# Designs tried in a protein design chat: VH-VL binders against b7j9k3. Part 7

Target 1, 255 residues: b7j9k3
Amino acid sequence: MTTEPGDRAWVLHHYPYGDTSLIVELFTRTQGRLGVLAKGARRARSALARIEAGRPLWVRWLGRGELPVLAQAEELGPFLPLNPLQNLSLFYVNELLLRLTQRRDPFPDLFQVYEETIDALCSEPGEGWYLRRFERRLLENLGWAPDLAHCAECGRSPDAASSEHWLYQAAHGVFCRAHAPDAAVAIEAAALVWLRGAMQTRSMPVWNSSLRRCLEQELLVHLGGRPLESRRLLTAYLRRTQPAMTIQKREEHSE

## First folded at step 16 (VH-VL)

Design q3
Fold by ESMFold2, look of step 18:
Structure q3 (fold): chain C 255 residues (1-255), chain A 121 residues (1-121), chain B 107 residues (1-107)
Amino acid sequence: as target 1 above (255 residues)
Amino acid sequence: QVQLQESGPGLVKPSETLSLTCTVSGGSISDYYWHWIRQPPGKGLEWIGVIYYSGSTYYNPSLKSRVTISKDTSKNQVSLKLSSVTAADTAVYYCARVDKEGSYLEYFDYWGQGTTVTVSS
Amino acid sequence: DIVMTQSPDSLAVSLGERATINCKSSQYVSDYVAWYQQKPGQPPKLLINYASNRATGVPDRFSGSGYGTDFTLTISSLQAEDVAVYYCQQYWSTPYTFGQGTKLEIK
């Protein structure tokens, strides 16, 4: 029946398999990302809990192969309806995991950050600091986060109290103004220091535009030239709703 | 209303240094990022470089060894120097800025009228 | 360098008709694309930023769309004052680069 006692998990994605079943991509606390076959899950009388993104589950599976069978799934919390922007943000976070992690590769720190990210997006209606934190923590856990503490050329460190700009080059790190590379974008020294820290904030950093561009560029290096569908959809949603929303075209530059 | 006016010699001999000034009126240069962009006759646009409010600069790699951008806050001016010019440097030169302080958003919402520079012997 | 390639190089459109100008980047640039209009003897004028965000004071007949590598500027009902050269520009990464321009004329 099972060799595992059970695990806490989140549904990242699912799709139909045969007439009555689903293939489900889970992010589990102890085993990392896991693909499972949910036999009969589409039947009206299924014994399995609802298989939906954004709902925490207690799961049990059978087998050690590439596609174990989902034996049990129980809801671990109330369903909280999400507005369209929240759903697109969830889709984005889930797509990042689906595209950038390998199955059966545990990331307990990232799992905790994922849960904190879901909690934050449920309480905040817009894009916020929690997406930047998730992006950075994902890169760190996968071993792809560049050294932000030292200029890649000379070793000089950013000073958060300085209004000096730095240059960010995806896959290559950061550079002081004296060692600007051929291709890069400007970023605030304070933004680099924030990315190196715990990122324990409940408000959007004033340099969010710089963070968004730099983190998107870094993630794209690892996406193999295939951008995220969720990012395209999120952008399209924001453009459709821009006249009805107070969206800053510019953000205040921190000093 | 902020206004930008480029000025300079108009004619420069090969191998000399091209020196241009962008004079800003109706606002302060201290709160913005300032760019230089050029357009050869009948051709498209080429970004030359930027000076940030801190005085730091960043240049197009194709021109980096020959370009200096500076500012003088007391005269409310931004300047461009391009050394060792050739006929290929003949162009209309524009200064430009991005609206609102504190953003590294590099689309250009304010442009000067432009000044024509011809490099000819 | 990220190359921005516009098509067509020129087009002629009847007054009141729709004009469409395309811009393709050689690399992914997300939505970091701007569009400019340039009339003879004048500097470029910003029309669109972030691929689709109309700049203040730009008529509603101008719209932009696209994401990633493929971008479009549309003029829904051409007017005589819209005769100009149009440029796309990426600001995803330095050096910031412009398309070669598209000359729009009345047919």
Scores: ipSAE 0.670, ipTM 0.827, lowest interface PAE 1.5, mean pLDDT 85
Fold by OpenDDE, look of step 18:
Structure q3 (fold): chain C 255 residues (1-255), chain A 121 residues (1-121), chain B 107 residues (1-107)
Amino acid sequence: as target 1 above (255 residues)
Amino acid sequence: QVQLQESGPGLVKPSETLSLTCTVSGGSISDYYWHWIRQPPGKGLEWIGVIYYSGSTYYNPSLKSRVTISKDTSKNQVSLKLSSVTAADTAVYYCARVDKEGSYLEYFDYWGQGTTVTVSS
Amino acid sequence: DIVMTQSPDSLAVSLGERATINCKSSQYVSDYVAWYQQKPGQPPKLLINYASNRATGVPDRFSGSGYGTDFTLTISSLQAEDVAVYYCQQYWSTPYTFGQGTKLEIK
C-alpha cells in the first residue's frame, strides 16, 4: 500500500464501522472531501479516539481506494469546547460539504474559506454573515453561483448606491424591476454587490434576511429540494435565543 | 406612531377603475415599502402589490395587468388603481407596511383600517 | 404560487384550554411564515413572524412553531379576547400568499 503524503484536514463527520473502527469524512486541503477508515478508533486506548469535528488535523492515509486507511492523525491545535450555537453552525457547514461536494475533488480556496469560517464561528458565533460568506463561496467553488452582477435578461448591473430593488430567483440569478419574474424575492442592490465581492467585511444587518433567503433558495436547488436538518436546527436555535430585533422608526426617534 | 388610512369610493361600477389612497400620518412614506392587500367578504387575504422606496413597483401576477401603485411624497400618500373591475374585486382594501425600516421582508406590522369597495351596477 | 392551507377551518375551544392551528405550505418556505389575528371589522394584526418569533406586544400565550412546510400557531390558554380569525402567510417568494383562515371560537 502506498502511503500518501500528509495533508491538513478537518473532520466533517464520522460513524461506526464494525466493532472497533470508524469511517471518517475529512475535508482536506489537497484532496477535498476524503473518506478514510480509522481502524481501531473506537478502542478505549486509541490515539484516534479524539477524532472530532471542529478540530484541524494533520492526516496521513494508506491506499488509493475509495476508503483508504487512516494511518496518522495529529492534532494541529488545542481543543476548544463549542457552545450550542457553534456546534450547530459547524454541523450546518459540515453538512453542506457532505451533501454538495464529491470525494477527491479538492477546493483549496473553499478549504481556506472553511477554516476561516470555523475560526470565525469560534470567535464570533453570533455573526451570521460568515455563514453567508461560506454559502456563497461554496456555490462559487462548485460552479453553481449565479451571476449577481447582471440582470439575467438585460445585463444591467446593480448599483450599491441605488435604492432600487432587485429580484432574485434561484438558479437564474438577479433581475431588474423591468424583467422581474413572477416568482422571486427582493434583495438589496448593496447586498448583491457584497455577495459579488470578496466578502471580507461584515454585511449590513438589514440584509440578513434577504441574504439568508436568497442563498438558502439557491442551495436548496442543489440539494435537490431536500433541506438540511442542520439548517432547521440552527434556525430554530437562533429564533429561540436571538429573536428578530425591531428596528425603531426614524420618525419615532425624531419626535 | 404611524397611522395608515385608506380612502376612496365605496362603490365602483363594473369595468371602471377603482382608485384608492392610503394616507400616512406619524411618519414619512419615503423610507418604507408599502403594500396593498385586499380581502373579499368572508374570504382570506390577497396580496396585491408593493411600491418600493425607489418608486418601483411589483405586483401579484394575478392582478399585474390591472394594477398600478404609486406614491406622492408631498402628500404622504400611497395610491392603488385597479382597472376593469368586476364583482370579484369587491373587497376590503388595506394598505400595509413592515415595521423594520429599509427591510424587504414582507410580513406586515402596520395596517390601515381598510376601506370597503363594492363593485356593482 | 405557494399555497398556504390551514387546518382546521374552524375551531371551538374552551376558555383556558389550548388552541392549535396548523398551516401547510405547498412548497418549502423555510421559516418565512407569519401569523395574523383578525377580529371582526379590524385589519389583521401580526402575531408571529419567522414562524416562531412573537411580534412586539403579543402575549406569551401565543407561540409559533414549524419549519419547511408545516407550521403551527398555538394559544396555550385561550382567552375571551382571542376569538378571531387567524391567518398564516408566507413571505418566502412572491406572490406572497395567505392561508384561507381559521375561525377560532369559544366552546
Scores: ipSAE 0.893, ipTM 0.937, lowest interface PAE 0.6, mean pLDDT 93

Design q5
Fold by ESMFold2, look of step 17:
Structure q5 (fold): chain C 255 residues (1-255), chain A 121 residues (1-121), chain B 107 residues (1-107)
Amino acid sequence: as target 1 above (255 residues)
Amino acid sequence: QVQLQESGPGLVKPSETLSLTCTVSGGSISDYYWHWIRQPPGKGLEWIGVIYYSGSTYYNPSLKSRVTISKDTSKNQVSLKLSSVTAADTAVYYCARVDYEGSYLEYFDYWGQGTTVTVSS
Amino acid sequence: DIVMTQSPDSLAVSLGERATINCKSSQYVSDYVAWYQQKPGQPPKLLINWASTRESGVPDRFSGSGYGTDFTLTISSLQAEDVAVYYCQQYWSTPYTFGQGTKLEIK
């Protein structure tokens, strides 16, 4: 549904307010993250669509204060019931936005990445490549992504065809092995090149665990050392329920 | 079954270079990451460094000025050299493996039997 | 360096009883923790990776838990062959570090 002055949005989180209402955190295409008051949203005869994460909505709100009133909420896509793993993945992506973005700070490119991430997690649940892509794109949009094209010390570039390992240091970038700092971690040159590209792979990349460590360390810098509850829950679920990851066959490496 | 066996001198004089080899049977060293880890008598474990399948190395910063890890694919061996040793380098030395196909992370699913090195003046 | 501190340093438990070993990291390490068993004259043996994932061939009585900075290894029903020193290890950041060990003995 196309109406003005409306906007496309996703629910990140909500909680009860009074007897019949919700406070809702939205991620909107044009205004970024918004908190809104959804009056009467819990009434049996509410005119608002059901307010739940994972539903795209067309929303309209009133007021420019700190908590505008949600005037209209219409469902824009099919209801997609999510299994527990998909819900935990969505919770993780939403918690990142809630913790790392400010209200009324628009990021149109990140909004597009968010929608692509939701589409991918519905098709490929779990800790797939799309979570690494979202983490990287989030850092890029917020201006916190390190330069992966050059060693921070000497300017040498990773080569995707190389079997070389590089060092990653959160908040400081990447280093060739000749210039490795203390307190760094190893990462494959191919992984660094993948992070600069489209970041699309049908199966789990062989270096996903290395990527996960690097991206988690980078995000933790900006979370003020306060880790995400959603990451803990997602990790616990995966370790209890998922078989070992399928890994692409190792390519022959040069001498 | 993959087996790892460290070998080298049992006694090394202070200031000399400690030289150890890890001989691998039941698999090729080319397919894996190889680590050296040591354990002083009656104490815990200390990670020394790694050699990747590419030949790249990375060392514990506390030791990196004195350590060299290398491999010889024709002998299926991984080697450790530690220069300028002191009594503090007395330990059991282990080689250990990380499975590239199983994990890219540094938890060690295969260990050698270890070789004791004593540095005495 | 990330310091891994185990408690207790030693523990005596009756056969068939539960043994609990704690490990605390000085910094956040997510779930990048492994547990090892070491018997006299033997190399360490990997029991648990990613804080809670049991390695193949490790008996069900061994379990790991924890996230962030606090980790636990539990043996639900102690067997005689479980007498060993147990180590936790972080692989979150270099240098990779081990706990000081916990000696587990039969009462």
Scores: ipSAE 0.682, ipTM 0.829, lowest interface PAE 1.5, mean pLDDT 85
Fold by OpenDDE, look of step 17:
Structure q5 (fold): chain C 255 residues (1-255), chain A 121 residues (1-121), chain B 107 residues (1-107)
Amino acid sequence: as target 1 above (255 residues)
Amino acid sequence: QVQLQESGPGLVKPSETLSLTCTVSGGSISDYYWHWIRQPPGKGLEWIGVIYYSGSTYYNPSLKSRVTISKDTSKNQVSLKLSSVTAADTAVYYCARVDYEGSYLEYFDYWGQGTTVTVSS
Amino acid sequence: DIVMTQSPDSLAVSLGERATINCKSSQYVSDYVAWYQQKPGQPPKLLINWASTRESGVPDRFSGSGYGTDFTLTISSLQAEDVAVYYCQQYWSTPYTFGQGTKLEIK
C-alpha cells in the first residue's frame, strides 16, 4: 500500500462500519471530498475518537481505493463547542458538499471558502451572508453558477449604483426589467454585483431574502429537486429565534 | 398608524379604462412597496402588480398589457389603471403595503378596505 | 405561475373542535407562504407568515406548518369568530398567487 502525502481536512460526516470502525467523509484541500476507513475509531480510548465535524485535521491515508485506510489524524485546533444555530449551519454546509461534490475532485478555492465559512459561523452566528457566499462559490466551483453580469436576453449589465431591480430565474440567470420572465425572483442590481464579486464583505440585510431565494432555487435544481433537511431545520430555527420584525428604511439601503 | 383607502368610479363601461387611487395616511409612500390585488365577486384573490420605492413596477403577466401602476409622492397616493376592461374585471380592488423592505416579494400586512368596481354597459 | 391548491374548498367544524386546511404549491416555495382570514365585507387579514410564524395579535389556536410544497393551517379549537374564508399565498416568486380559498363554517 502506498502512503499518500498528508493533507488538511475537515470532517463532513461519519458513520459506523462494523463493530470498531468508521467511514469518515473528509473535505480536503488537495483531494477534495475523501472517504476514509478509520479502523478502530469506535474503540475505547482510540486516538481517532475525536473525529468530529467542525474540527480541522491533518490526515494521512493508505491505499488508492475508494476507501483508503486512515493512517493518521492530528488535530490542528481545539474543539469548539457550537450552539444549535452554528451546528445547523455547519450541518447544512456539509450536506451541500456531500450531495453535490464527487470524491477525489479537489476544489482548493472552495476549501478556503469552507474554512472561512466555518470561521464566520463562529464569529457571526445568525448571519446569512457567509452561507450565501459559500453557496455561490460552490456553484461556481462546480461550473453551475449562472452568469449574473448580463441579462440573459440583451446582455445589459446590472449597475451597482442603480436602485433598479433585476429578475432571477434558476438555470437561466438574470434578466433586466425589460426582459423579465413571467416567473422570477426580484433582486436589486447591487445585490447581484455583490453576489458575483469577491463577497469579502457582508451583504446588506435587506438582500437576504432575495439572495436566499436565488441560490436556494439554483441549488435545488442540482439537488434533483430534493431539498436538504438541514436547510429546512436551519430555516425553521432562524424564523423562531430571529423573526423579521425590523422595518428596513430606504436610507439604510444606501449605507 | 398607516391607513390605506381605495377610491374609484364604482362603475366602468366595457372597453374603457379603470382608474383607481389608493390614498395613504399616517405614513409616507416613498419608502415602501405598494401592491394592487383584486377579488371578483365570490372568488379568490388575484395579484395585479407592485410599484417599488424606486418607482419600478412589476405586473402580473395575465394583466401586464393592460395595467399601469404609478405613485404621486406629493399627494401620498398610489394609482392603478386598467385599460380595455370587460365584465371579467368586475371585482373589489385592494391596495396593500409590504411593511418589510427586505424583499420585493412579500406577504401583505396592510390592506385597504377595498373599492368595488363593476364593469357594465 | 405557481399554483396554490387548497383543500377542502369548504368544511364545517363543531365549536371547540380542530379545523385543518391544507395548501399545496405546484412547485417548491420553501417557507414563503402566508395565510389570511377574510370575513364578509372585509379585506384579508394576515394570520401566518413564513409558513409557521403567527402574526402579532393572532390567537394561539391558529398555527401554520409546512415546508417545500405542502402547508397546513390549523385551528386547534374552533371559535364562533373564526367563521371565514381562509387563503394561502406564496411569495416565493412573482406573480404572487393565492389558493382558491377555504370556507370554514360552524357545524
Scores: ipSAE 0.769, ipTM 0.901, lowest interface PAE 0.8, mean pLDDT 92

## First folded at step 18 (VH-VL)

Design u3
Fold by ESMFold2, fold request of step 19:
Structure u3 (fold): chain C 255 residues (1-255), chain A 121 residues (1-121), chain B 107 residues (1-107)
Amino acid sequence: as target 1 above (255 residues)
Amino acid sequence: QVQLQESGPGLVKPSETLSLTCTVSGGSISDYYWHWIRQPPGKGLEWIGVIYYEGSTYYNPSLKSRVTISKDTSKNQVSLKLSSVTAADTAVYYCARVDYEGSYLEYFDYWGQGTTVTVSS
Amino acid sequence: DIVMTQSPDSLAVSLGERATINCKASQYVSDYLAWYQQKPGQPPKLLINYASNRATGVPDRFSGSGYGTDFTLTISSLQAEDVAVYYCQQYWSTPYTFGQGTKLEIK
């Protein structure tokens, strides 16, 4: 008999099913999102590893339909309890995947980005630049990322060294100040250049608020105007717990 | 302590251009970007536009064809011109700024005292 | 333009009682919403940013809540100095717009 393969997966979400079972949404390396029935997962002595969001697992499933049965689940790393901010950040990243991807649609590059994002959120306290990177990479992987290299009207490019503001209009791209549309928001040229690059680890950019607003507007286009519950909760937590901001001197202002 | 004081003509005839100046003391206008906001008598507030650090501007589309915002860093002043005025332009005019200068978010925590402009024949 | 609609247009509340002012946006604005207090002859004063963050120096009897399109300003124990007109304002997208105002009086 042939050996049934396993796969690396992350738990995105779960909910109770019957008295002892769970329906689990997995993000798998080879199959993309997969919904599975975890029979008996809520029993005290379940043979399956504890199924919780943000828990990396080695999984095997049975069946080729829309709801296969989870046959095996083994934890692939040490379990560390997440603090409230980490849990809300994870909920947000997971809800983005649940809302914007389809089951059984593999995205190997996005799977790698997801793992890098989870690793960063577990390692970095506080609100992280890695959420902005995840948002941008998600849009890129799904084919929805706008051209940020050229003004949508004239083709002029942002220059990270320039102090000139740019205008961002969701679904329509970016505009230089000469071609500002009637409804838009300002964004720094440096922020646009950062979004086009590797978005490597560094301290929170001073223009993070502009990134957050612009990326939320862009994602909302693809969410059909229906916002994320996780975003509401994460934002409320951040507003309640953020200390007063330190006023930055002009020479430290990012451009 | 930063203080903002608008000044202007008080009375302007229809079809003329009103000109207002916001003089800033206790701080430099170069450290912030500046907004103009107006309030017609007995009515709510209307955002007019903004001038950014580097001197570029962005205006409310409803006023865009008639408005010019400028600044003079040597005099520490921000100015507003509104052309072709009518009685509908009668209002108290405020200059305002955002407390956080590191990003483009527009809630206004410093306001000038306001200056009343009446447009009447 | 995003239209901001406040309710009620005016209200009267007894000293020490709770006052509640609502603001509805015609479009989703996330939590990019501010509240202002304006007393006669004075400029507006920022009370709340990001829907729920009290500005520096604002008494804790003022609180804001809401997300998306529906927002509320609450004064938990009205003081005499709270008599003013209150405005909401969105900063989600240009043009940035204000509600029509709510006049608060002592009953």
Scores: ipSAE 0.744, ipTM 0.861, lowest interface PAE 1.1, mean pLDDT 86
Fold by OpenDDE, fold request of step 19:
Structure u3 (fold): chain C 255 residues (1-255), chain A 121 residues (1-121), chain B 107 residues (1-107)
Amino acid sequence: as target 1 above (255 residues)
Amino acid sequence: QVQLQESGPGLVKPSETLSLTCTVSGGSISDYYWHWIRQPPGKGLEWIGVIYYEGSTYYNPSLKSRVTISKDTSKNQVSLKLSSVTAADTAVYYCARVDYEGSYLEYFDYWGQGTTVTVSS
Amino acid sequence: DIVMTQSPDSLAVSLGERATINCKASQYVSDYLAWYQQKPGQPPKLLINYASNRATGVPDRFSGSGYGTDFTLTISSLQAEDVAVYYCQQYWSTPYTFGQGTKLEIK
């Protein structure tokens, strides 16, 4: 059997397979989501038994079938323990990939965003901007992201300087006030400009609710109306540990 | 302490326009979202619409053709106009505000006492 | 529109006993759910937001639970002052909608 060239990968999830093996779902740079059979991984002294989410791996596999055999898995970098919030955030991101991507469909750009998201959730736990970024980038890479630059009816563009509120409707995009749909999420023009941009800076906290709802509604369309368990758990944890809202002044919207 | 007080005619004739005013005390209206909600006698609550801090408005689709919400910052007042009223528009009308300044969250911490409007010939 | 359906329409509970009110959304609304208490001649008072977060000044005996479509308001030990009509409200999407209300009385 020919060994495939190595690839950088992250563990999304793993399942028991037989008495001694695991099926491991990997997110790889060049192959996208990849399922592999880790033989003997459940054995007490197996080096593969330590394969977990949250640490990058160098992996090689044998075969080109649906479940190639994991031939090599080397941990890259030091082990960094994650706290419960970080773990839930990672779990959420991983579940999105598991539910919405197909195996052997590479997304090199999304892979980079994934790594940046992990870095961000480690450095800024409790923030939501990096999750919104990941959600948007995921939708974009999958070709499902609605246009945020133009009203779906008239083509007018949001002006961040106007502070005008626009209407977001899942599967349809954004609408100006003149063309408000019957059901929508209100969102400031500046938030839309942020969301369609590089998202290299934090979003304004006041936008958190609208951004979350917009993206969650959009993702839910593609999830077939079946919400993620990870989202539920993450949301529950955040509500227990963080205030529902932070008081902000209007003047902060112009930053 | 922020206080909201609705005012307007207690009686309106059918086909006329209902005009209500919400007067706010103890704080400026400029930085908040203001909502109108109504409650028919013995019934539940119906959201009418909202005016955002920059002046944009959004209305319940069931009422949008008849509703106008506006504000006057100089008077610290929010207004509701409902045209072509019928008996179905008989209700207690409330103005409400979200607790946090600039919030997009549409739960309501601050309510006026409400004003009763009866549509009758 | 998202339809919010409460159950039961009316409930009688003995003092000191648990009262449970359910609210079901016609579609997924995440945790964007609020509970209100309304006494006669008064406006609604916010009790719970984000399905389970008690508003300021709300007694500990009030609690909210649920996520997605099914939500519950619980009063662990009913007090005389808790007699009121209770409403759930979704703020997931416009138009914002309320349940039909549940009238809570003392047995």
Scores: ipSAE 0.919, ipTM 0.954, lowest interface PAE 0.5, mean pLDDT 93
Fold by ESMFold2, fold request of step 19:
Structure u3 (fold): chain C 255 residues (1-255), chain A 121 residues (1-121), chain B 107 residues (1-107)
Amino acid sequence: as target 1 above (255 residues)
Amino acid sequence: QVQLQESGPGLVKPSETLSLTCTVSGGSISDYYWHWIRQPPGKGLEWIGVIYYEGSTYYNPSLKSRVTISKDTSKNQVSLKLSSVTAADTAVYYCARVDYEGSYLEYFDYWGQGTTVTVSS
Amino acid sequence: DIVMTQSPDSLAVSLGERATINCKASQYVSDYLAWYQQKPGQPPKLLINYASNRATGVPDRFSGSGYGTDFTLTISSLQAEDVAVYYCQQYWSTPYTFGQGTKLEIK
């Protein structure tokens, strides 16, 4: 019999298949992204736990084909209902994985960051630092993250204590102001230093707007010019409900 | 309360250097970063460049070889020099500031009145 | 350079009616788009940033929408004081670029 060991997983997306079943995209701890057929998952008396994003599951599947059958799905704990902003943030993180990763390509470090991101979005209102961390770690795991420690022309390093700005050019890296290329945008040296580290913070960094622009440009290189629907929806929601987030303060500019 | 007043020669001969000054009142230029933008007659707006808080500059590639933006904190002034001018440099020139602290977001909510420069032989 | 193309070049609208101005970017600019109003003899005045966020002091009849490459400025009930040229501007990437302008008149 073809049996699989159990694994920890999260639902990225699902859609109906037939009257009672789902096709489910999972992000698993040991196998990366996996598509499965959840037979009878929509029945009222299903032996499978409810298939929804934002809850960790223990899963088992059968078969080696394109669409293995989900044999077991058990909840690994309660997960509080997400508000609309939290749901859009989750949709965004999941869409990034669906668009940028391949099935059956393990990313154990990214899986850990994904779980940390879900925990952070449940506890922090608004678009936050944890999305920037996820974006950066995703780029790192996929081999697309530029060297942020050195100017791409001269090797000079950003200094977080300096008020000196740097230039970010997607697909090409970072540049000190002496080597500024065309088609680049300004970013704080402190933001670059933060992206190189653990990316831990007590509150939203002042330079989050700069991080957002630079990371979005970098991701767009790999999305083939097809923007994310989740990013559009998240952005529209934030503009309607949180206009103060469009105005950020850099500490070095404070009088 | 902040006001931006551009001043300059009005008429400049071809091949000479155009020099403009933006005088700031109601605030200190050292706390912000500053842009120059121009509008040729019958045409739209063209971004020229920026001078950042720490004094470094970044210019539109179309003008980069001829443009210098500088600031003088003792006079509370931001200056634009454009060398080797031609008739194509005839325009209204604007000084602009972004009205918020600590971010690099380039939409312009404080504009000077503008000063007209004509390049004529 | 990212080219910003506005349509129409000129628009005549009756007082109290809706005016709609479109702006298309040659490349994706996310929501990094601003709208300006310029009256004769005056500098441009910021109306909208981030595609849809009204600047301080701008009347509620002005609204912006759009994302990515296609953007719209709407004036829901045109007033006589709204006669001006309107410009869109992207700040996604350098050089920052403006549309060619749309002249709005009362018909």
Scores: ipSAE 0.710, ipTM 0.842, lowest interface PAE 1.3, mean pLDDT 85

